VHH binders against Metal-independent phosphoserine phosphatase (IPSP). Designs and how they scored, part 17

Target 1, 238 residues: Metal-independent phosphoserine phosphatase (IPSP), of Arabidopsis thaliana (Mouse-ear cress) (f4ki56)
Amino acid sequence: MGHEWIDAEREFKWSEDVKVESEVTEIVLVRHGETTWNAAGRIQGQIESDLNEVGLKQAVAIAERLGKEERPVAVYSSDLKRAKDTALMIAKTCFCPEVIEVPDLKERHVGSLQGLYWKEGAEKEPEAYSAFFSSQNDLEIPGGGESFDQLADRSMDALEQIAKKHKGERVIVVTHGGVLRAIYLRITQASSAGKLLNASVNVVHLRDQKWIIDSWSDVSHLSSVGFLQRGFDGDAKP
Key: E = the ipSAE of ESMFold2; O = the ipSAE of OpenDDE; V2 = 0.75 times the mean of E and O plus 0.25 times the DockQ between their complexes.

## First folded at step 7 (VHH)

Design q1 (from p3 with L34M V60A; framework vhh_lunsekimig_d3; at its last look DockQ between E and O 0.81; V2 from the best seeds 0.00; counts 0 for: unsure alone 64.2 < 65)
Fold by ESMFold2, look of step 7:
Structure q1 (fold): chain B 238 residues (1-238), chain A 126 residues (1-126)
Amino acid sequence: as target 1 above (238 residues)
Amino acid sequence: EVQLVESGGGVVQPGGSLRLSCAASGFTFSDYAMYWYRQAAGIERELIASIYRGGSTNYADSVKGRFTISRDNSENTMYLQMNSLRAEDTGLYYCAKERWRVYDSSGHTLEKFDYWGQGTLVTVSS
């Protein structure tokens, strides 16, 4: 069979469009799967808590979704086990034999609130509780906790460094609700990031040195697995 | 290419002060978060302080309130002001540009610091 005639101008435009498209860096941000402390309503911060059975199934569901999408060139995580375990499942399915651990993507240190149940926070640690919900972005949470600005500065620096290594590429980054909220608010200058559910998928793009939210808080992959409806509720600034 | 050079270490009495410097070259200094680590004999490096592009700083509990990290982007230099020094602050002090690691499911983890200097020795002794 003979060759079809092709429009040379169409090929030229296709090549130009491909080059422009390849200059977009896509970062798929994932909140780790559900942990035992998430399910119990217990404040983790930087305290370790393992993925529970639901969280493990959520990690599989995320990995299967992302494995069917365009293959990422790398998988990153925070240094907390719940994020590392979620990232390992994704990396296995996406044929990334290694995960890059980024300590600056760890969850916010929330000071003396860490280890408490949310329902007891206001009674047992009123100053730390008030600081966590404060609209004052430079207020550190009592007990060695981080201010919002400290969290957001390290989160955005980590995001920028990852993007710098992957111009025009797609990567997966597994992190935490507080980090995702900080990134969203810094990119959009909005007053709220909404609920950030365990195992949610959140996509950002970097094009021409500008961050764009492509999609946010997507849990469509979890319909058969289930998820904790409460989510991360730290959007309200007191 | 990329170089980080620590200086300012020395011998000091407990309660004394030192100011460490980290001179950076071979990269756009202002684009990076910068970190101070220390290493006592027989121990892995401990992150002591970090400073981010937005101006925020973080400290290890062991040094908070006593140490201050700062940077001068026009001089490509980071500093660590160390006050109220204690014997346990003795060690090699390193500056670093990145602190990422690689791991897999087999438990094999390789510590990765893209760049750090040779270190400067701080000895706190009576």
Scores: ipSAE 0.711, ipTM 0.868, lowest interface PAE 1.0, mean pLDDT 86
Fold by OpenDDE, look of step 7:
Structure q1 (fold): chain B 238 residues (1-238), chain A 126 residues (1-126)
Amino acid sequence: as target 1 above (238 residues)
Amino acid sequence: EVQLVESGGGVVQPGGSLRLSCAASGFTFSDYAMYWYRQAAGIERELIASIYRGGSTNYADSVKGRFTISRDNSENTMYLQMNSLRAEDTGLYYCAKERWRVYDSSGHTLEKFDYWGQGTLVTVSS
């Protein structure tokens, strides 16, 4: 009477190591559309200037591009009108019911340079002009302007705050050339952020508490609209 | 729950000094920029000082050179040193963690999102 030992091969189902896929937060950083002052070569800083006809078309182009991509959960903007107007266009197209205004995303206060033309800045406000292009990051621009460190700190804090609120999600942030430059340099530690064009789309990812630039200064959506070639370049004199 | 408690307000003569404190709890204090606001009677609340995680500070023109914002992350406390006080500095001073605004698709303000304390009163009078 042979006791058939039924070897119950307990199939140890190796619990599939649920690779906790590290949640990636995606922030699409957008520079506002072209303004009348951008077209004129006039320094805006935190002074208000409206989108011109090209800028409005650029805003539409951005919105159309983003509208074809994954829907964002939120749209953020600086409190300056040119950014806000761009953001509102994007929000509408992306079916976001609201725009969240973040004051710390506003353009760099550039002191006594505000309102001047770039071509005349060096002559009329040489100290401010020098400060703006200075490699000294803690140097404030005369006339109540911000240092690069001030700009970078507030910009990064705003970015981090947004990312914290939207972990693993996609959001749009409309801001300015100086802010984008600051963010790029803080993330990459590079010597230059390159030219930042109006209506450019810039994508950054946060994964495991590390920021990564996915794409930068993309203007492929502007092929039919056009853009100013000079862009914003805080790393070099115009 | 986020809590901000302001203290240090009082009555001072013009030219005098005060030091305000803001005790923070309910969040990781060191991970956030912090702000001082003030509100005079009949006037909208205004931002007067900001301190960011990196240590940078920013001031309104009205207080620049007279006020100094600082923070002690180990104590979860932010400070505002106010020197050379003027009558126009009179008001309720608030500590804040956030200062965002929400607009609808038409550009109209829907909501202001701020974390505020109860405020501390500063009165500058002769």
Scores: ipSAE 0.835, ipTM 0.919, lowest interface PAE 0.5, mean pLDDT 91
ESMFold2 (binder alone), look of step 7: mean pLDDT 76; pTM 0.734

Design q2 (from p3, 17 letters changed; framework vhh_gefurulimab; at its last look DockQ between E and O 0.64; V2 from the best seeds 0.00; counts 0 for: unsure alone 61.0 < 65)
Fold by ESMFold2, look of step 7:
Structure q2 (fold): chain B 238 residues (1-238), chain A 126 residues (1-126)
Amino acid sequence: as target 1 above (238 residues)
Amino acid sequence: EVQLVESGGGLVKPGGSLRLSCAASGFTFSDYAAYWFRQAPGKEREFVSAIYRGGSTNYADSVKGRFTISRDNAKNSLYLQMNSLRAEDTAVYYCAKERWRVYDSSGHTLEKFDYWGQGTLVTVSS
């Protein structure tokens, strides 16, 4: 019987050490670099628009910053090209040979607003415009658009699934302003996520099944490249 | 071992209805979103519908209004109610635990088919 006790003690100590090593998962959430439609004030949603010259430089700046930080074990992105292109630059600099495409991290479908300039939204699509700014979380945006709850449910499920694969590790996730807003609001239960700036770095931690915002909307890496003051939740002021 | 087993496929006239089922085992079904995909002959596998842990659902435009996804976490089961079927709905239907793809650092897409069922054939024909 002492034989069994000795074997159990060895196994128990190994299990205990492993659990201590996996306390905090760090997810670095990145909003993709600036696109031509971002610069024009034009509503993208799930419509593709390419990174412009500033956006490409922003992606390089993000990649260089993250390459100097603790190396991530993986890079994830939405399936929209602007996010994939940003993620690819990060992955090459951080020596991650593959990028995992996560369709549930794509930007909110904003229905009939997609393709409009923000300035014309209220006039051309008043019902969709009103729905986008509504506090009613289950209100779908006219024209096939998503409600806040639809966006937030898929965003949080994607985040939780990524965290589940990377307990105690650091990963990069490239996504969009609407997704970042939804994640922030679900974690904090606040009424506003502030400005969601292009090429911003936003860090969350998962510790013992609880999400913590470590930092949010950090653009310190963009001082020489520049960035739009406008965010997803309105324009930024200097 | 993760297993996903689809059933309920068959031959149906245009305008008809069919209910697909997916039995899940080998993982905690309620901890995951669940998905239906389909693949027509000679086509890439395409998204059909998703249901998330919070209860929200999403649908491909081609099926919205005609198909309804649902789940029963107590029975580890996923369902797809298919109404107003059309010839273009003819495909092998798959349930899935995840909706991810992989691409290499050069940007080339490599399909990743982790955690897909064997599929169930739906044929819509006169």
Scores: ipSAE 0.664, ipTM 0.855, lowest interface PAE 1.7, mean pLDDT 86
Fold by OpenDDE, look of step 7:
Structure q2 (fold): chain B 238 residues (1-238), chain A 126 residues (1-126)
Amino acid sequence: as target 1 above (238 residues)
Amino acid sequence: EVQLVESGGGLVKPGGSLRLSCAASGFTFSDYAAYWFRQAPGKEREFVSAIYRGGSTNYADSVKGRFTISRDNAKNSLYLQMNSLRAEDTAVYYCAKERWRVYDSSGHTLEKFDYWGQGTLVTVSS
C-alpha cells in the first residue's frame, strides 16, 4: 500500500511586494531665449523685450530638443513676452495645445535698475545696484523692486503648485534667470547657482516632497546656434 | 469644497481707509499663496497684492505703500488694509488662491481664477 506522498508543491505565491514606486514629478525649467536687451547688456527685469534672431533660433533649438524627449503634459510660462514666445515654440513642437501663463514666474522686479545697462547701473543707481547684489535676502531693490525672498517665495510657490497639479508627470516651465537662480538656491541651499544662460534647460524632480536638481544650466542643444557667455549671474557683479 | 468669501467693502471718501477680509474654507491659507485682485467697471481684473507661503508680500505699484496684505492662520482669513484710498481704487476686490492665464495656439487668452470669492465692492468718492 504505497503511500503516494502527494508533494503538494505549495506554490509560494511570492507576494510581489508592489514597491509603490514613489511617483516622481519632473519639471523642466527653461530660461527664455536671448533678447535684444540681453545682447546689449541691458537690465530687463519685468520690462518687455523681444527675442532677437539668436533668441528665436535658441527657442527652436530648445523646442527641437524637448520634442525628442518624453512628451510633457503641460507647458507653463511667465507672462512676459520673451518667455511666452519661447514657450509657444516649445508647446507647438511638443504638441501641447496651450501655454499656461503664471504671473509668479515673472522675472525679478529690479526697481530702478530696469532699463539701465549693467555697465552703468552702479553709477546711475548705486543703491539699487548694491541691493541687487546684496547678501541681504529681505532687502528690496529701490524703485519698487523685489527682495530675493519675495522672488524666491513666489517662484517656489509657483513651482510647487505646478508640481502638485502634475504629480508623477513631466511638465515644461519657461521662466527667467532670476527665477531659476532663486529656485536653485532654495532647493540646494547653496551659496551660488552659477551662470544661467539664455535657453538653458534645467531639470528638477520632486519625489516624496523633496526637490532634487537633476541637471542644471544645460545648453548642449545650442551648439549650432550659440549663446552669450555672460549669462545671468546674480551672485557676482558683472 | 473650497470657498472664499470677501467682506469689508463699502463707500469711503478719498484719503479714507478700509479693511477687507476674506474668509476661506476647504483649505488653509498658510499652505498657499494668496492674492487680492480688483476689477473696475470696464477694465480688466488686475493684481493688487500677494502673500506667499514664506510670508513675503508683493504689491502692485499703484498700491505700494498704501495697502497691506496679511493673513490670520487661526481664523484662516486673508486681509487687505487699504489706506489713503483714491478714486482710482474704486473696484470690486477679489481674494484668490491662484491665478492662471491660458493661451491657445491661436493666441487667444483666457483668464482663470482658481478659488476666488464673489468680490466686495469698494467705492471711493467724495
Scores: ipSAE 0.164, ipTM 0.612, lowest interface PAE 1.5, mean pLDDT 88
ESMFold2 (binder alone), look of step 7: mean pLDDT 76; pTM 0.759

Design q3 (from p3, 25 letters changed; framework vhh_7zox_3; at its last look DockQ between E and O 0.39; V2 from the best seeds 0.00; counts 0 for: pae E 8.9 > 2, unsure alone 62.3 < 65)
Fold by OpenDDE, look of step 7:
Structure q3 (fold): chain B 238 residues (1-238), chain A 126 residues (1-126)
Amino acid sequence: as target 1 above (238 residues)
Amino acid sequence: DVQLVESGGGLVQPGGSLRLSCVASGFTFSDYAMGWVRQAPGKGLEWVSSIYRGGSTNYADSVKGRFAISRDNAKNTLYLQMNRLKPEDTAVYYCAKERWRVYDSSGHTLEKFDYAGQGTQVTVSS
């Protein structure tokens, strides 16, 4: 016999009830704002780093953009601080009472590469560096890192569960470059997801059990704030 | 009502093996990521392993390479194969259903798992 581990009054639970809704579920996928490590070219993975001044401005810009659009029914975020902080700004502007943390939306664990600079990764951790850029999707990155398949599976699980919960509704999901890349590639089966910029807005639709990319890597809301041109590209070496 | 029933625990010597099972009911098993957590005497709850709907798995560093999580959706059953057991693996092992957390303005964070079984005791001792 099972038991609940947390306070039922405060927890979010998935409903087993099938909601009969119309047609299109819209999920606005957002990459978190720029961090100090992004600016420095330092590999974050699942290590915590804070939004820098630009990142904070980017988060505000995202929030302002989304606040002018259809109100989402919920805001989800990875449980990493840089995503949560971005999500909180969005939630506030969109009048969502809370941010729902989804651990499976966390950035890819990149093993021993975490904390290193991209420019030094190949030298200091060549095996991990090679694994990260490998075309072998089931290859785990040394040092406790995830394979692409692991990342993609948990990311898609989260995305699909969110979509199921909010069938026919609009929701915001704040996550990371690796997760967005994984989602894009699983949906499109393309060879590349292109560059994913901080604070980018990416819109996907679910209709009749089919995912569609509506827009990708949109940073039009950052015209006055700016963004790093490098972005995130797991398919290309820095 | 969600139910998770663990079995397969017991007493084993160091280096031994056990296979835990968990039968789930009261929800669509295949629609959720599942996991194992454990609690050693006097210690807090520790995440052990997770398996996602797509089949990918994840492990705590402490058990990586020794434990293997799997699932049979047709049987609503979760498994944990534990090999090369160590005394430090001694704990009550819980089958757990994953859920989302809630982050509020107060900074309160809920745990990843919303349901767990009653647990099964695993004791590794000479």
Scores: ipSAE 0.037, ipTM 0.472, lowest interface PAE 3.0, mean pLDDT 87
Fold by ESMFold2, look of step 7:
Order: sequence, then C-alpha cells, then structure tokens
Structure q3 (fold): chain B 238 residues (1-238), chain A 126 residues (1-126)
Amino acid sequence: as target 1 above (238 residues)
Amino acid sequence: DVQLVESGGGLVQPGGSLRLSCVASGFTFSDYAMGWVRQAPGKGLEWVSSIYRGGSTNYADSVKGRFAISRDNAKNTLYLQMNRLKPEDTAVYYCAKERWRVYDSSGHTLEKFDYAGQGTQVTVSS
C-alpha cells in the first residue's frame, strides 16, 4: 500500500468555458442566502437555520448569475445546511460534478450569544456581546466562542488548501459573513471589511503566493429578489 | 516521494490505551488535512478521524470520546491517542492524507482520501 488513491471523477461538458490565466487561482466566495434567523435578527453562529423564501430565491439568483460566468471546476461549502443548500443550487446550475464539504468554513462560534436576538444580546449576555464587538483579536467569546484570530486562522487555512488544489482554476466557495470578514481582513490588513450581505459574491485571486481582492460584496444579481441591508449577521459592520 | 510511516501499534488488553504516530515526508504536511482509517479483519476500510489544517477535528461515532487526533506541523507528525480500547478496535490503522468530504448535487456525502501509509497493527484481546 502507500499508493496514491485515484480521485473519483465524473464526465464533464466543456462547451463555453473561458479559463482564468493558468498561474492565477480564482475563488468566488459566496455568503449563503437569507435564513429565517437572519430576517428575525437572531444570532446563528453554528446553530442551524434554514433558508427562508427570500433565501431560496437568492440562491436561484446567484446560481443563475454564476451559471452565465466561466464554469467552475468545483463547488465547496461550509458544513452548515444553509451554506450547503446554497452551494447545491449553484452546483446544479453550473453543471459542477462535485460539491465538497469543508468544516473549517463553518460560521464563527459566538458562544453564549448563539440563539439570542441581537437586540437582547447586550442585556442578556453582556460579556459575550462585548467580546464579539471587541477589537481584541485574541479574545474568545464566553460560552465556548471563538476569538477573531481562531476564526481567521482556520478560514485562511481552508482557503489556502483549496487554492493549492486548484492552481490556474476557478472554484466557488459558499460560506458565512464572519468567515468572509476574517478572510478580507487577513488579506488586506484593513480595519473593516464593510457589510457582508446575504448571497453576495466576493472574488479573490491567488497569484505567485499573493492574495488579491478582485471584487467584494457584489449584490448586483439581487436587484429583483432583494436582500437585507443589515450586514452584521456574524460580522462586524457599522 | 510521498511517504506516511505509522508506528505505535501493538497488543493491548480491553480498556487499555495506545498512541499511534505517523511521520510524513515528500509533501508540505502543514498544507493538508490528515486522518486515520482502519481495516478490521475481513472488513472494508473504515474512516476513524480527521484533523483539518486549522485544527478542527471529526470522529466516527464508534470512537468519539475515546480517541483523540492531533498533529505537530513542526515535526510533520500526526497522532492518534486511543483510550478505553475495545476488541472491536482491532484493525490495521492507516495514516491518510484526506481530502474534504465530497457530496453530489443531491446532498450525499462521500469521504475521499488521496494517499495512505503502510499501516500499523492494533490488537485488542484478552
């Protein structure tokens, strides 16, 4: 033994692809569609909540947009159902043969805040609420929550593993607001990532070991369906 | 040349403990998720545990709470601490370089592995 095991492959159709330049990896990062808890202003973290009617329509809209763009070679998602369901819609429309679950792309564990409404967080869990909004990057959120550094380390590690597998290729990655914020801040070293909207498209490139933000927080595909203007579900937006 | 070299197996009584090690070479260890798989006599290959590059871990239900996976990226070494061993844990244990789970458009989840070592025997017997 000690042999390489052959990855299972399915037959593909390649009729209208425009390939990204071979030395550049393109990763299209998508925040999942709206959930019932998003709409209610309820903190999910790693608690499951289903896409609502708007979220399902958003998943269709982003799948239709991405289906008109260069075909990805793979679709990746967090292991949380709201991300997987969005990714399955994209994969179907893009005729992608594989959808790959990546546990390290799950949303930030936000400790004792999980399950609370945002409006009640400061009153009911003041220490956890303060920790979530703190600029101290190594501060863990009480109740088993992750610090920003813990979230960002696993998010960037997952992104780097995906990029290594797909040199010169294009892939779609469906994840969460907190993960997207962490990726942006680690790549740019900025103070803020801005709003991370449901079903937004966020494009990064890896060229010669350097990450480049190509575009960020694009919701142009949602003109008909709409989206929540609040960008603070799992991310620190003003 | 990708190499995964397992060690630490042996004969142990039920309720005992063993610690498996796997030294990796021929690839950048810290770039990959790693895992353990096992093959019991007359059975197919069974996933045991995975540890992702970022430190997240997953376990098969049959070992959760008894086994602990860890890694030392500076030493290119993967570990499996096995406690409260049962006769059902008797198998050859393989260190594996794991790909993330793959599922089709219907939402089915598949486990994939890129490469596995030669294995180390664990025998749990009175």
Scores: ipSAE 0.011, ipTM 0.375, lowest interface PAE 8.9, mean pLDDT 82
ESMFold2 (binder alone), look of step 7: mean pLDDT 80; pTM 0.814

Design q4 (framework vhh_lunsekimig_d3; at its last look DockQ between E and O 0.01; V2 from the best seeds 0.00; counts 0 for: pae O 3.0 > 2, unsure alone 60.1 < 65, placed apart)
Fold by ESMFold2, look of step 7:
Structure q4 (fold): chain B 238 residues (1-238), chain A 125 residues (1-125)
Amino acid sequence: as target 1 above (238 residues)
Amino acid sequence: EVQLVESGGGVVQPGGSLRLSCAASGFTFSDYALYWYRQAAGIERELIASIYRGGSTNYVDSVKGRFTISRDNSENTMYLQMNSLRAEDTGLYYCAKERWRVYTGSHTLEKFDYWGQGTLVTVSS
């Protein structure tokens, strides 16, 4: 009954099946809006801190920008509230009814540095401070913190899983500066990812099983709202 | 056709050891991060260990140093070696392929795309 019967003279073109192998997946990675701890120069890691008033305005600005671009099929987020709140604004504006939480996209656990101001880290927690800035990728930060490899492995696995669900499609992913840095460095093998700014747009493509950085750390949508020039995730420090 | 089957649970004394297995089929095992959860009676399932494609692992503090997660991609099997078991480790242990949840503002709904049936671990004297 439901089966389509095809006679010998009829030819169906399955061009979509042939093109699917060459289609590009676009993932728009967003760093969450500014928090009160970002503004204060205070180390968050996995400690919750709310978007401040600037951060809320930034969330509106990024949502308005993305709402004018090609509509994404899904919005993903870290499970930390600052990322979820930014993602919810984007999802509402882009007519995506839900945000999909991806816990492996949460910010790096930075151990005993969490809660400290950056300016006091070297004095109060010298071992954790040196571990955070170490080039040793398997060095865990004292106090239950993650090594760079632990962060990067979970970040890339999450990115790959999202891409597998969206071949040829466009999705938004809201995450954190440390995660963005890890993704950039794993894709490019560069020595630095630059500044990872609040509410920045960072676009990657998956084409023919290869990751390509299309653009990075774009804040052009924030000219009227403003943004912190410094980043406290990744390579940036006060 | 995705299937995850836990085994290796049982009854042990405090200080004892168990090795749990999670046999997987219906997907390309080596392409995925894998997770162990546990559930004590009357409470929500808790993530306890993760293993990623790059070989990195992560543990909650209460099991770190006592439990070891590992995988054998040639056997499509993940393991959890549990040493120095304590009464609070009693529960139903699950493996999972994904940990994603749906969020709608003021509350979070759990969504596990792939889920095992669990294996029971009882630690008592």
Scores: ipSAE 0.620, ipTM 0.838, lowest interface PAE 1.8, mean pLDDT 85
Fold by OpenDDE, look of step 7:
Structure q4 (fold): chain B 238 residues (1-238), chain A 125 residues (1-125)
Amino acid sequence: as target 1 above (238 residues)
Amino acid sequence: EVQLVESGGGVVQPGGSLRLSCAASGFTFSDYALYWYRQAAGIERELIASIYRGGSTNYVDSVKGRFTISRDNSENTMYLQMNSLRAEDTGLYYCAKERWRVYTGSHTLEKFDYWGQGTLVTVSS
């Protein structure tokens, strides 16, 4: 009675990578690394500034974190340098061939406040300062600045367009504190978005035309690098 | 309600193999990344393997080349094939659903994960 040794070497052929069709679009929203102006408490708006040493380290930390997660199909960024530089590091680590610039992801134009220090804003530009912190969302900041509604409209439009292009996929979007605040408030209808720290990772999902916050203001990847505690808080007066 | 049930744990000799299973219910299985964690005695729970929506995978260095994470969306089940087991692989193994994190006003980040009860893996001679 010959015990047929069933040759157990059946090579476990892992079934073909069945592309799991997901109906959920994932957008990873990243605030750019710390700049010299962030550290100094200077109001940037749409003025160009460079990442400082800490900001560069933060960008690396973000890239390392995201490189260990699901590979994104694309990396988008504001066309401002501080966001682009952060995005380039992420794109490299995630093996994305390019960073796609989106002007509508720029920081809020804050009019005559741009270039001032927060501590002096109320004194030097009281009207602009008042407008920035106003509860009136349609109020434009003097000096060519945007209203909150204008910021929110263009930010959400950009987000929607990106999501439409990448339905069921994962993408990275590098942007700014004001944009993130606007997106959060439009999605949640909350009264405040809380503090938004440089190099924070924020995850939103789109399913059945509904946006959901999955995670917000995550800076766990900065434990070895550090971050400014004050962050960005457009809801509170300095 | 989200439910995750791990199985397949047991006692195995060094160099042996085990296959863990995680049966999932209460959510759209295919829409979420899934994870295997383990917790050794006296050590914090650690992420060891990830499988994403598209089927891509990631591993910590300590298990890379030995462990394989997979999923069957038709059965709502995730697997962990563990080969070449070592004494240091001993621990409670947990299945986890995609995580949700909250930033609080006190700058404290809270993590909410869906976890199973775990399955015990013991590697001993």
Scores: ipSAE 0.092, ipTM 0.530, lowest interface PAE 3.0, mean pLDDT 87
ESMFold2 (binder alone), look of step 7: mean pLDDT 76; pTM 0.759

